# VHH binders against tRNA(Ile)-lysidine synthase (tilS), part 8

Target 1, 344 residues: tRNA(Ile)-lysidine synthase (tilS), of Thermosynechococcus vestitus (q8dih2)
Amino acid sequence: MWGIHHARLHTTLKTQQWLPLGSRILIALSGGQDSVCLTRLLLDLQPHWQWSLVAVHCDHRWRADSTANANFVQQLAQKWHLPCEVVSAPDLPKTEAAARSWRYQVFESVAKALDCTHVVTAHTQSDRAESLLLHLLRGTSPDGLATLLPSRSLGAIQLVRPLLGMTRAQTAAFCQAYGLPIWQDETNHNLEYRRNRLRLELIPYLQQHFNPNVEEALAQTAELLASDRAYFEAEVERLAPTVLREHPPALDRLRLREFPLALQRRLIQCFLRQHLKRGLNFRVIEAVRALMTTGNGSQTASLPGGQHLRVCGRWIELVRPMPPPPAPVPPDPGERSPPPSPLY

## First folded at step 21 (VHH; from Z3 with F112W Y113T)

Design DD3
Fold by ESMFold2, fold request of step 22:
Structure DD3 (fold): chain B 344 residues (1-344), chain A 130 residues (1-130)
Amino acid sequence: as target 1 above (344 residues)
Amino acid sequence: QVQLVESGGGLVQPGGSLRLSCAASGFTFSTSGSYALGWFRQAPGQGLEAVAAISSSGGSTYYADSVKGRFTISRDNSKNTLYLQMNSLRAEDTAVYYCAAKYGSLDYESGWTPWEYDYWGQGTLVTVSS
């Protein structure tokens, strides 16, 4: 039965074209309420969009019931006539970051094998609010607060989050109203995880005492920050060829000085991301920006990897360390070199 | 930011009346090059049901058989507001009522087709109970 959430999602997809007509879509199906809600909605909309739908279940194997969870998902998919791939994790570090990285690698590899152009996940408006709060409490940049985009690239495919217009309460009500079977994840109630504490303690407190609609308010803030980020990323893309030199890597500090502070920082950030393996932070960006007005030969301190930046005329050049020399060739078997001196 | 916001729902006894309103922001209902409007409802365990629709000029109105003679759809383009006057309410009218807007013309079939609508409200609950 088509209800209001079908109508709203259909309208959003018509306007935004996140999942174009005829797309081959990989659905991340965990068996939880949000993923079951998403899957049901897409199956009900499928005749209007001519989508090819296939599910993938990522079995982390962290819990004793993970095999039962995978069986639940497979049985549900079979009942719904939905092809479903189950992928079990290798030996992973037991961190949320490792699990997330692995899941996204699975999405890319399964999508390539099945020629899917899109992958969808069941992230909700509630998840976006939670992510914004977690990043805000960490004290990240405005770009870091533009969390959980509705659509973004993931390698060669598009990652789409069609449920960002629904709260977790709404997905729960959807599943209850339509009698959908749900797999209960026991870790959702473990308060040792910061995200669970935020979901179970902080957000209800904010709803009760500050704003009953706080999840929507926070998600809207994330969206506004995402549009600002998109504007600056487009400006940097357009301006970078006039400021960045590739061979050898350098910044044109005379042209860079012509731009407002925000663009100076973002152009430097763009350059450093292309050339530093790690260690990019605000202090490094500001150290490089300070070289815009210094004399020849001025340089930054050493950066991770032994690199630094140095002023050479109009250019701020990246200086890389020299590779260590090859080990000396051993002498012939009848000839010995003197032993090295002891340390002093 | 485009929004439709319904109000006027609540608890009412059978035979009573309510007036729902739907205020638009971020766009106008304007009669020229404008939107047709509709009210839809969803009762527990039911699908989305078209209730009433009104053309961009207000010159044509359509009603579901279940509400004909009891409900009146109207619009005030100067206030950017859609209304539904609901009289002689029955228990079967209990539902969440949604305001919706579509660009262009309205006929019976298109007025009853939820995928033809471009904007949807948050909904307002109407409970008819003794």
Scores: ipSAE 0.237, ipTM 0.745, lowest interface PAE 4.5, mean pLDDT 86
Fold by ESMFold2, fold request of step 22:
Structure DD3 (fold): chain B 344 residues (1-344), chain A 130 residues (1-130)
Amino acid sequence: as target 1 above (344 residues)
Amino acid sequence: QVQLVESGGGLVQPGGSLRLSCAASGFTFSTSGSYALGWFRQAPGQGLEAVAAISSSGGSTYYADSVKGRFTISRDNSKNTLYLQMNSLRAEDTAVYYCAAKYGSLDYESGWTPWEYDYWGQGTLVTVSS
């Protein structure tokens, strides 16, 4: 039974082609309201798109009820005639970031085993707003504020977030209106998580006192920043071969000066990402950019790993420290002390 | 930036009338290769129901059996606006009403098929009760 959210999602998918006709799609099904809403929408649209749909449930084993959650998901998938894979973590993830990384590794692995071309997750407009706020509070670049892209690559597959046009309130109303069973996760009330405090305390305060549509406003800002990021990424890809030298690593500072400030910074960022493992920040980018107008031999301060950049004519070159000396050669066997007895 | 914005909904007693409007921005209903338009509604616990549809020229109109003789769909291409005149309203007409636009020609099947439509409005609530 098609409602307005089916119609809207269908038109978005026709326009954007995030999930092309006939795709084999892996659905991340947690059992929560958003994932249940997503799964129902895709099942209802399936006849018009000729998709092959398979669900995957990632059991982190963080909670005593994780087996009950997996059973709930399996029973729901069975009722809906939806094949479902359950994958349990071999070890408990230590952090939320580790859990997320593990989930995406599972998505790639299961998609490969089942020949899926796409994975869908149930991130909503509300999630996008929350992620933007979390990143903003940490202090990040505009690219870091372009959170939760509607579609991006994940290894050999495409990760798609079809629900970015729906709020959490709308997915809840959808599930209620269609009588869909959902798994209530008690973690949603745990204020030790910054995201939950944001949902339960900050967002309601902003809605009441500043903008009742703040989730939509923040999500639209994230979308606009994503478009800007995509433009700059394409321009950097096009321009990098004319500015960056790989061997030895260097930037052409005369060529770089011909570009606007925004492109200068992004080309420098691109170069530094290729050659620095850590320590890339705005201050470093600006220090390198300042070398465009300095004399020969000018250089940055030492960067992580003891590296720095130095002007050599038209080039800003990467300079590495000397390697450490080799370990001492052990003495001949006749000069060695007897090995100590092991203590067990 | 394409938008369809409905207006004219509200609370009305049985037997009363309402006129719904749908204004478009970001595109024109009447371009070469123009748009057919429709009104859909969704009552609580029900799916989308096609109510009325109108061809790009206005020469063909279609109505659900439940509204024939009571509702009139019309369009004013010069004002980029779609209308639904709703007379003799009944409790069963209570729903959120959505305007929608599809590129191309209209027949009964395509006018009644939500997945043929390319743009959807935000909806306007019509409540019929005493």
Scores: ipSAE 0.447, ipTM 0.828, lowest interface PAE 2.8, mean pLDDT 86
Fold by OpenDDE, look of step 21:
Structure DD3 (fold): chain B 344 residues (1-344), chain A 130 residues (1-130)
Amino acid sequence: as target 1 above (344 residues)
Amino acid sequence: QVQLVESGGGLVQPGGSLRLSCAASGFTFSTSGSYALGWFRQAPGQGLEAVAAISSSGGSTYYADSVKGRFTISRDNSKNTLYLQMNSLRAEDTAVYYCAAKYGSLDYESGWTPWEYDYWGQGTLVTVSS
């Protein structure tokens, strides 16, 4: 039965074209409330959009009930005539980051294997708000606050988050209204997890004492930041060729001076990311920026990998450590003249 | 961003009247525009049902059979507001009422299809009960 959430999702999808007509879509189905909601919505919209839908369940094997959860998901998928793949994790570090990374790898891999062009996850507006708060609280750049983009690339696959316009409360209501079974994750109540603390304590407190619509407000902020990020990324892409020299690697410091500070930083970051595998931070960026106005021959401290940047006229050049001089070729052991035959 | 905000819902007795309003922002009502506005409703445990629709010019209106003669859809361009006058309310009219907007012209088919609409309000609850 088509409801308001179907209509809203449909209109969103129509407008954004995140999930094109006839697309093969992989659904990340955890069995939880949000993923069940998403799955049901997509199934209901499937006749209209003519999607080929398949589900994947990632069993990270952290919980004692992980097998039961997987079974639950399989049964649900079967009930809904939805093909479902279950992938069990190898021994993973028991960190959220590791789990996340693994899941996305699985999504990409399974999508490729099943010829899916899209993967959908059931991140909600609430999740977006939570992520923003988490990132804010730990300290991050504006880009870091642009959490949970509605769509992003995952290799050759497009990752889409169709429920970013729905709150967790709405997904709950949806599941209830449609009598959808949901897996209850016991870990969701564990306050050892920062995210759970946000969900169970901080956000409710904010709702009660500051803004009842705080989730929406934060999610909107995330959206705005995402748009700004996208703009800057596009500008960096456009401007990078005009400022970055590839051979030899260098930055045009005169050109960089013409840009706003934000672009300077981003262009420098772009350059450094091309050459530095690790250790890129605000300090390094600022060190490079400082070279824009310093005299010829000025240089940064040693960067990771033993590299540094040096001013050479108009250019800030990346200086790589000189390869150690080739080991002196050991002198060809001269032809040892055969010892004179003893005049026996 | 286009926003639709419904108001005017509440509890009413059978036979009573209620007027819903939908304030639109981010888009301007104009007779020269190509858009349509509509009211939908969703009762508990039921699907979304089209109630009424009005063309951008206001020259065309459509009503569900269930509400025909009882409900009137109208708009005030100066206020950028859509209205639904509901008279002779019945228990079966109990639902969350949603304002919706779509680009393009209103025809009989598109007017009733939720999928054709591009924007939705948050809804306002109408409860008809003795």
Scores: ipSAE 0.701, ipTM 0.911, lowest interface PAE 0.7, mean pLDDT 91
Fold by OpenDDE, fold request of step 22:
Structure DD3 (fold): chain B 344 residues (1-344), chain A 130 residues (1-130)
Amino acid sequence: as target 1 above (344 residues)
Amino acid sequence: QVQLVESGGGLVQPGGSLRLSCAASGFTFSTSGSYALGWFRQAPGQGLEAVAAISSSGGSTYYADSVKGRFTISRDNSKNTLYLQMNSLRAEDTAVYYCAAKYGSLDYESGWTPWEYDYWGQGTLVTVSS
């Protein structure tokens, strides 16, 4: 039965062409509300779009009910005549970052194995708002606030988030209206997880006391920031060859001075990212910027890895010390993040 | 960005009348344009159904058989607003009503096909009950 959410999604897909006609699409299916909603919508739209649909379930094995969840997903997929792969995690650090990284690796690998050109996840407008808030609260750049793009590359595969125009409330209503079975994640109520605190406490508080449409407002902000980011990325890509020298690595400080501050910082960042694996921060960028107006021979403090930048006439050159012995990468103190919400 | 915002929904008794409005932004209503506007509705537990559609010129209108003679679709270009006048309302008219817009000309086939439309409103609830 074709409903308003089908129509909206179809319209969005038609306009954006994120999932071309006849595409083979891998669906991230967690069994949760949003992923079930997405899966049902795509299945219902399948006759019109002629997609080949397959599902993947990532079992993180962190929860006692993870096996039951996987079985639930398999049964659901079978009921819907949807081929489904279940991939179980190796012994992963119990961090959200590690889980996320692994999950996306699985998506890429399974998509390749199954000849899928697209992977779809069930991120919602609510998720976008939450992600923006989380990043904002921890402190981030404007680019860091441009979270959850509707579409991005994942290696040779395109990752698409078709539900970014739907709220979690809407996906809930959809599942209820169509009588769809949903796996209830026991961890969704655990306030030890920052995301759950946002969902259960902060966002409702904001809705009640500040803006009832805060989710939409934040999601819209994220979208605007995404467009700005895209513009700057394109500009950096265009201008980088004119400012960055590869051999030896250097920046044209005369050219850099002609650019707006935002572009200077981004170009410097682009340069440094090519040469610095870690330790890039605002202070380092500003130190490099300062070299645009300093005398010949001026140099930055030692950067991570013993490198520094030095002014040589027109150029800010990267000076590499003799390769230090490989320092053991300290394990990233994994924020004990709750097992990723089964909602992809 | 094109936005459609419905209003005018509410509770009405059988036999009553209601006028829905759809305020459009991001594009301008004109007789020279090539677009169509429509109303759809979705009742609880039912699918989305076309109610009425109107061409950009206003020269062509379509109505579902269930509402023909009772509902009137119209537009005010000066206000950039689409209307649905609903008379002789029945219990079976209870639904969320959605405004929609599409590029291109209005024909009978495309005008009634939800997936041909390019923009959708948030909807307004109409409840017909004694």
Scores: ipSAE 0.768, ipTM 0.932, lowest interface PAE 0.6, mean pLDDT 91

Design DD3
Fold by OpenDDE, fold request of step 22:
Structure DD3 (fold): chain B 344 residues (1-344), chain A 130 residues (1-130)
Amino acid sequence: as target 1 above (344 residues)
Amino acid sequence: QVQLVESGGGLVQPGGSLRLSCAASGFTFSTSGSYALGWFRQAPGQGLEAVAAISSSGGSTYYADSVKGRFTISRDNSKNTLYLQMNSLRAEDTAVYYCAAKYGSLDYESGWTPWEYDYWGQGTLVTVSS
């Protein structure tokens, strides 16, 4: 039965072309409310879009009911005539970050194996708002607030989040209205997780006392920030070849001075990311910026890896520690001429 | 960005009347434009149902058989607002009502097809109960 959410998703997909006609799509199906909602919507739209759909379930194996969850997903997929792959995690740290990283690796791997060009996840508008708040509260750059893009590259595949226009309440209502079975995650009520505190306490508080539409407002803010980020990334890509030298690695400080502060920082960051594996922070960026106006021979403090930046005329050069001089080759002990054979 | 915002929903007794409004922003109503406007509704446990549609010129209107003679779709270009006058309301009219807009002309087939519409409002709840 075609409902308002079908219509909205269809029009969105038609306009944005995130999931082209006839595409083979991998669906991340956890068994939870949002993923079940997404899966049902895509299946219902499938006759119109002619997609080839396949599901993947990531079993993190960190919960006692993980096997039961996997079985639930398999049964659901079977009922819906949806091919489904279940991938179990290796021994991973029991952190959200580790789990996330592993899942995305699985998505890439499974997509490749099954010739999928797209992977879809069931992130909602609520998730976008939560992520923005979490990042804001911990402190981040503006780019860090541009959370959960509707579409992004994931290696050779495209990751799409079709439900970013739906709230968690809407996905709940959808599942209820259509009588869809949902796996209940016992950890969703554990307030030890910051995300759950946001969901269960902070967001409701904000809705009640500040803005009833706070989720939408925050999600919209995230979208606007994403567009700004995209602009700056494109500018950095365009300008980097004019300011960054690769051989030997250096920055054109005269050209860099002509750019707005935001671009200066981003270009410096771009340069440093190419050469530093760790330790890039605001202080380091500002230290490099300071070299734009300092005298010849000025240099930064030692950076991670023993590197530093030094002013050499027009250029801010990356200086690498010199390899220790080759140990003096011990003088070849002169070939002791074999003692002359005694003349018998 | 095109936005459609519905208003006017509420609780009404059988036989009563309501007037729904849809304020459009991001595009301008014009008789020279090529677009259509429509009202859809979704009752609990039911699918999306087309209720009424109107062409950009206002010269063509369509109504679902279930609402014909009771509902009237209209527009005010000066206010950039779509209306649905609902008279003689029945319990079966209980639903969330959605305003929708589509590019292109209104014809008999496309006017009733939800996936032909390009923009949707958030909806307004109409409850007909005694």
Scores: ipSAE 0.771, ipTM 0.935, lowest interface PAE 0.6, mean pLDDT 91
Fold by ESMFold2, fold request of step 22:
Structure DD3 (fold): chain B 344 residues (1-344), chain A 130 residues (1-130)
Amino acid sequence: as target 1 above (344 residues)
Amino acid sequence: QVQLVESGGGLVQPGGSLRLSCAASGFTFSTSGSYALGWFRQAPGQGLEAVAAISSSGGSTYYADSVKGRFTISRDNSKNTLYLQMNSLRAEDTAVYYCAAKYGSLDYESGWTPWEYDYWGQGTLVTVSS
């Protein structure tokens, strides 16, 4: 039975083409209300889109009932004639970040094995609002506030979040109205988790006292920031071959001078992300940018891992750890000025 | 930004009447041949049901059997507005009513097919009870 949420999702998919006709789609199915809602919607839309659907359940083994959860998901998939893969973590993840990284590795691996081109997760408008608030409270750049994109690359596949137009209340109402079975996760109510406090205490307070539509407002802000980020990322991808040298790694500082400040920073960020494991921040980006106008032999301070960047003619070259450097290098002109405030 | 906004819903007793309006913004109901319009409804625990549809010129109208003689669909292209006059309301008319628009021609099949419509409104609740 098609309802209004089917119609709206169908319209969105027609205009955005996030899940093209005939796609092979891997559904992340946890058994919770949002993932069950997503799965039911896609199954109901399947005849109109001719998708091949398969589910994957990631068992972190964090809870004593994880086997029962996996059984619930398998029984549900079986009733719905939906092929379902269950993958258990080889080691117990120590953090949510580690668990998330493992899940995404599973998505790539299973999608490759089953020739899926897309993976879908059940993140909602409410999740996007919560993520924006969490990142804002930590203090991040505008790009860091562009959370939970509707569609993005994940290795060789496309990760899509079709439910960003629905709130958690709407997915709950959908499941209730259609009598859908749901696996209840006790940890969703544990207030020791900061995200649960945002969802259960802060957002209701904001709805009651500030803006009854605050989830939508915050999610729209995240979307606006995401579209700005997407524009700049596309420009960086287009321009990078003209500015970045891969072997040996370097930046063309004469070419870089031709671009506006925002692109200079983003091209440098792109270069540094490709070559540094950690330690990338606004101050490092600005230190490298300062080398655009300094003399030969100017360099940054050592970065994590013992690397630094040095001016060599028109190039700013990445220098790896090696025997002690040659004779003293003049102070980096960028080190004589305080770095600007962080923007990332 | 294309938007359809319904209004005129509310609580009414059986036998009463309501008039729903749907205002469009971000596009105009065009002269003949552009947009056909429809009203759909969804009652609790039920799927989306076509109620009435009207061609771009207003020359053709279609109604669900359950509402024939009681509901009248109309459009005013100069005001960019669609209407549904609902008379002799019954308890089974209780639902959220949605305005919808599709580009192109209208016939009985296409007017009744929700996946043929391109734009959907926010919905307005109609409750018929004592």
Scores: ipSAE 0.346, ipTM 0.790, lowest interface PAE 3.5, mean pLDDT 85

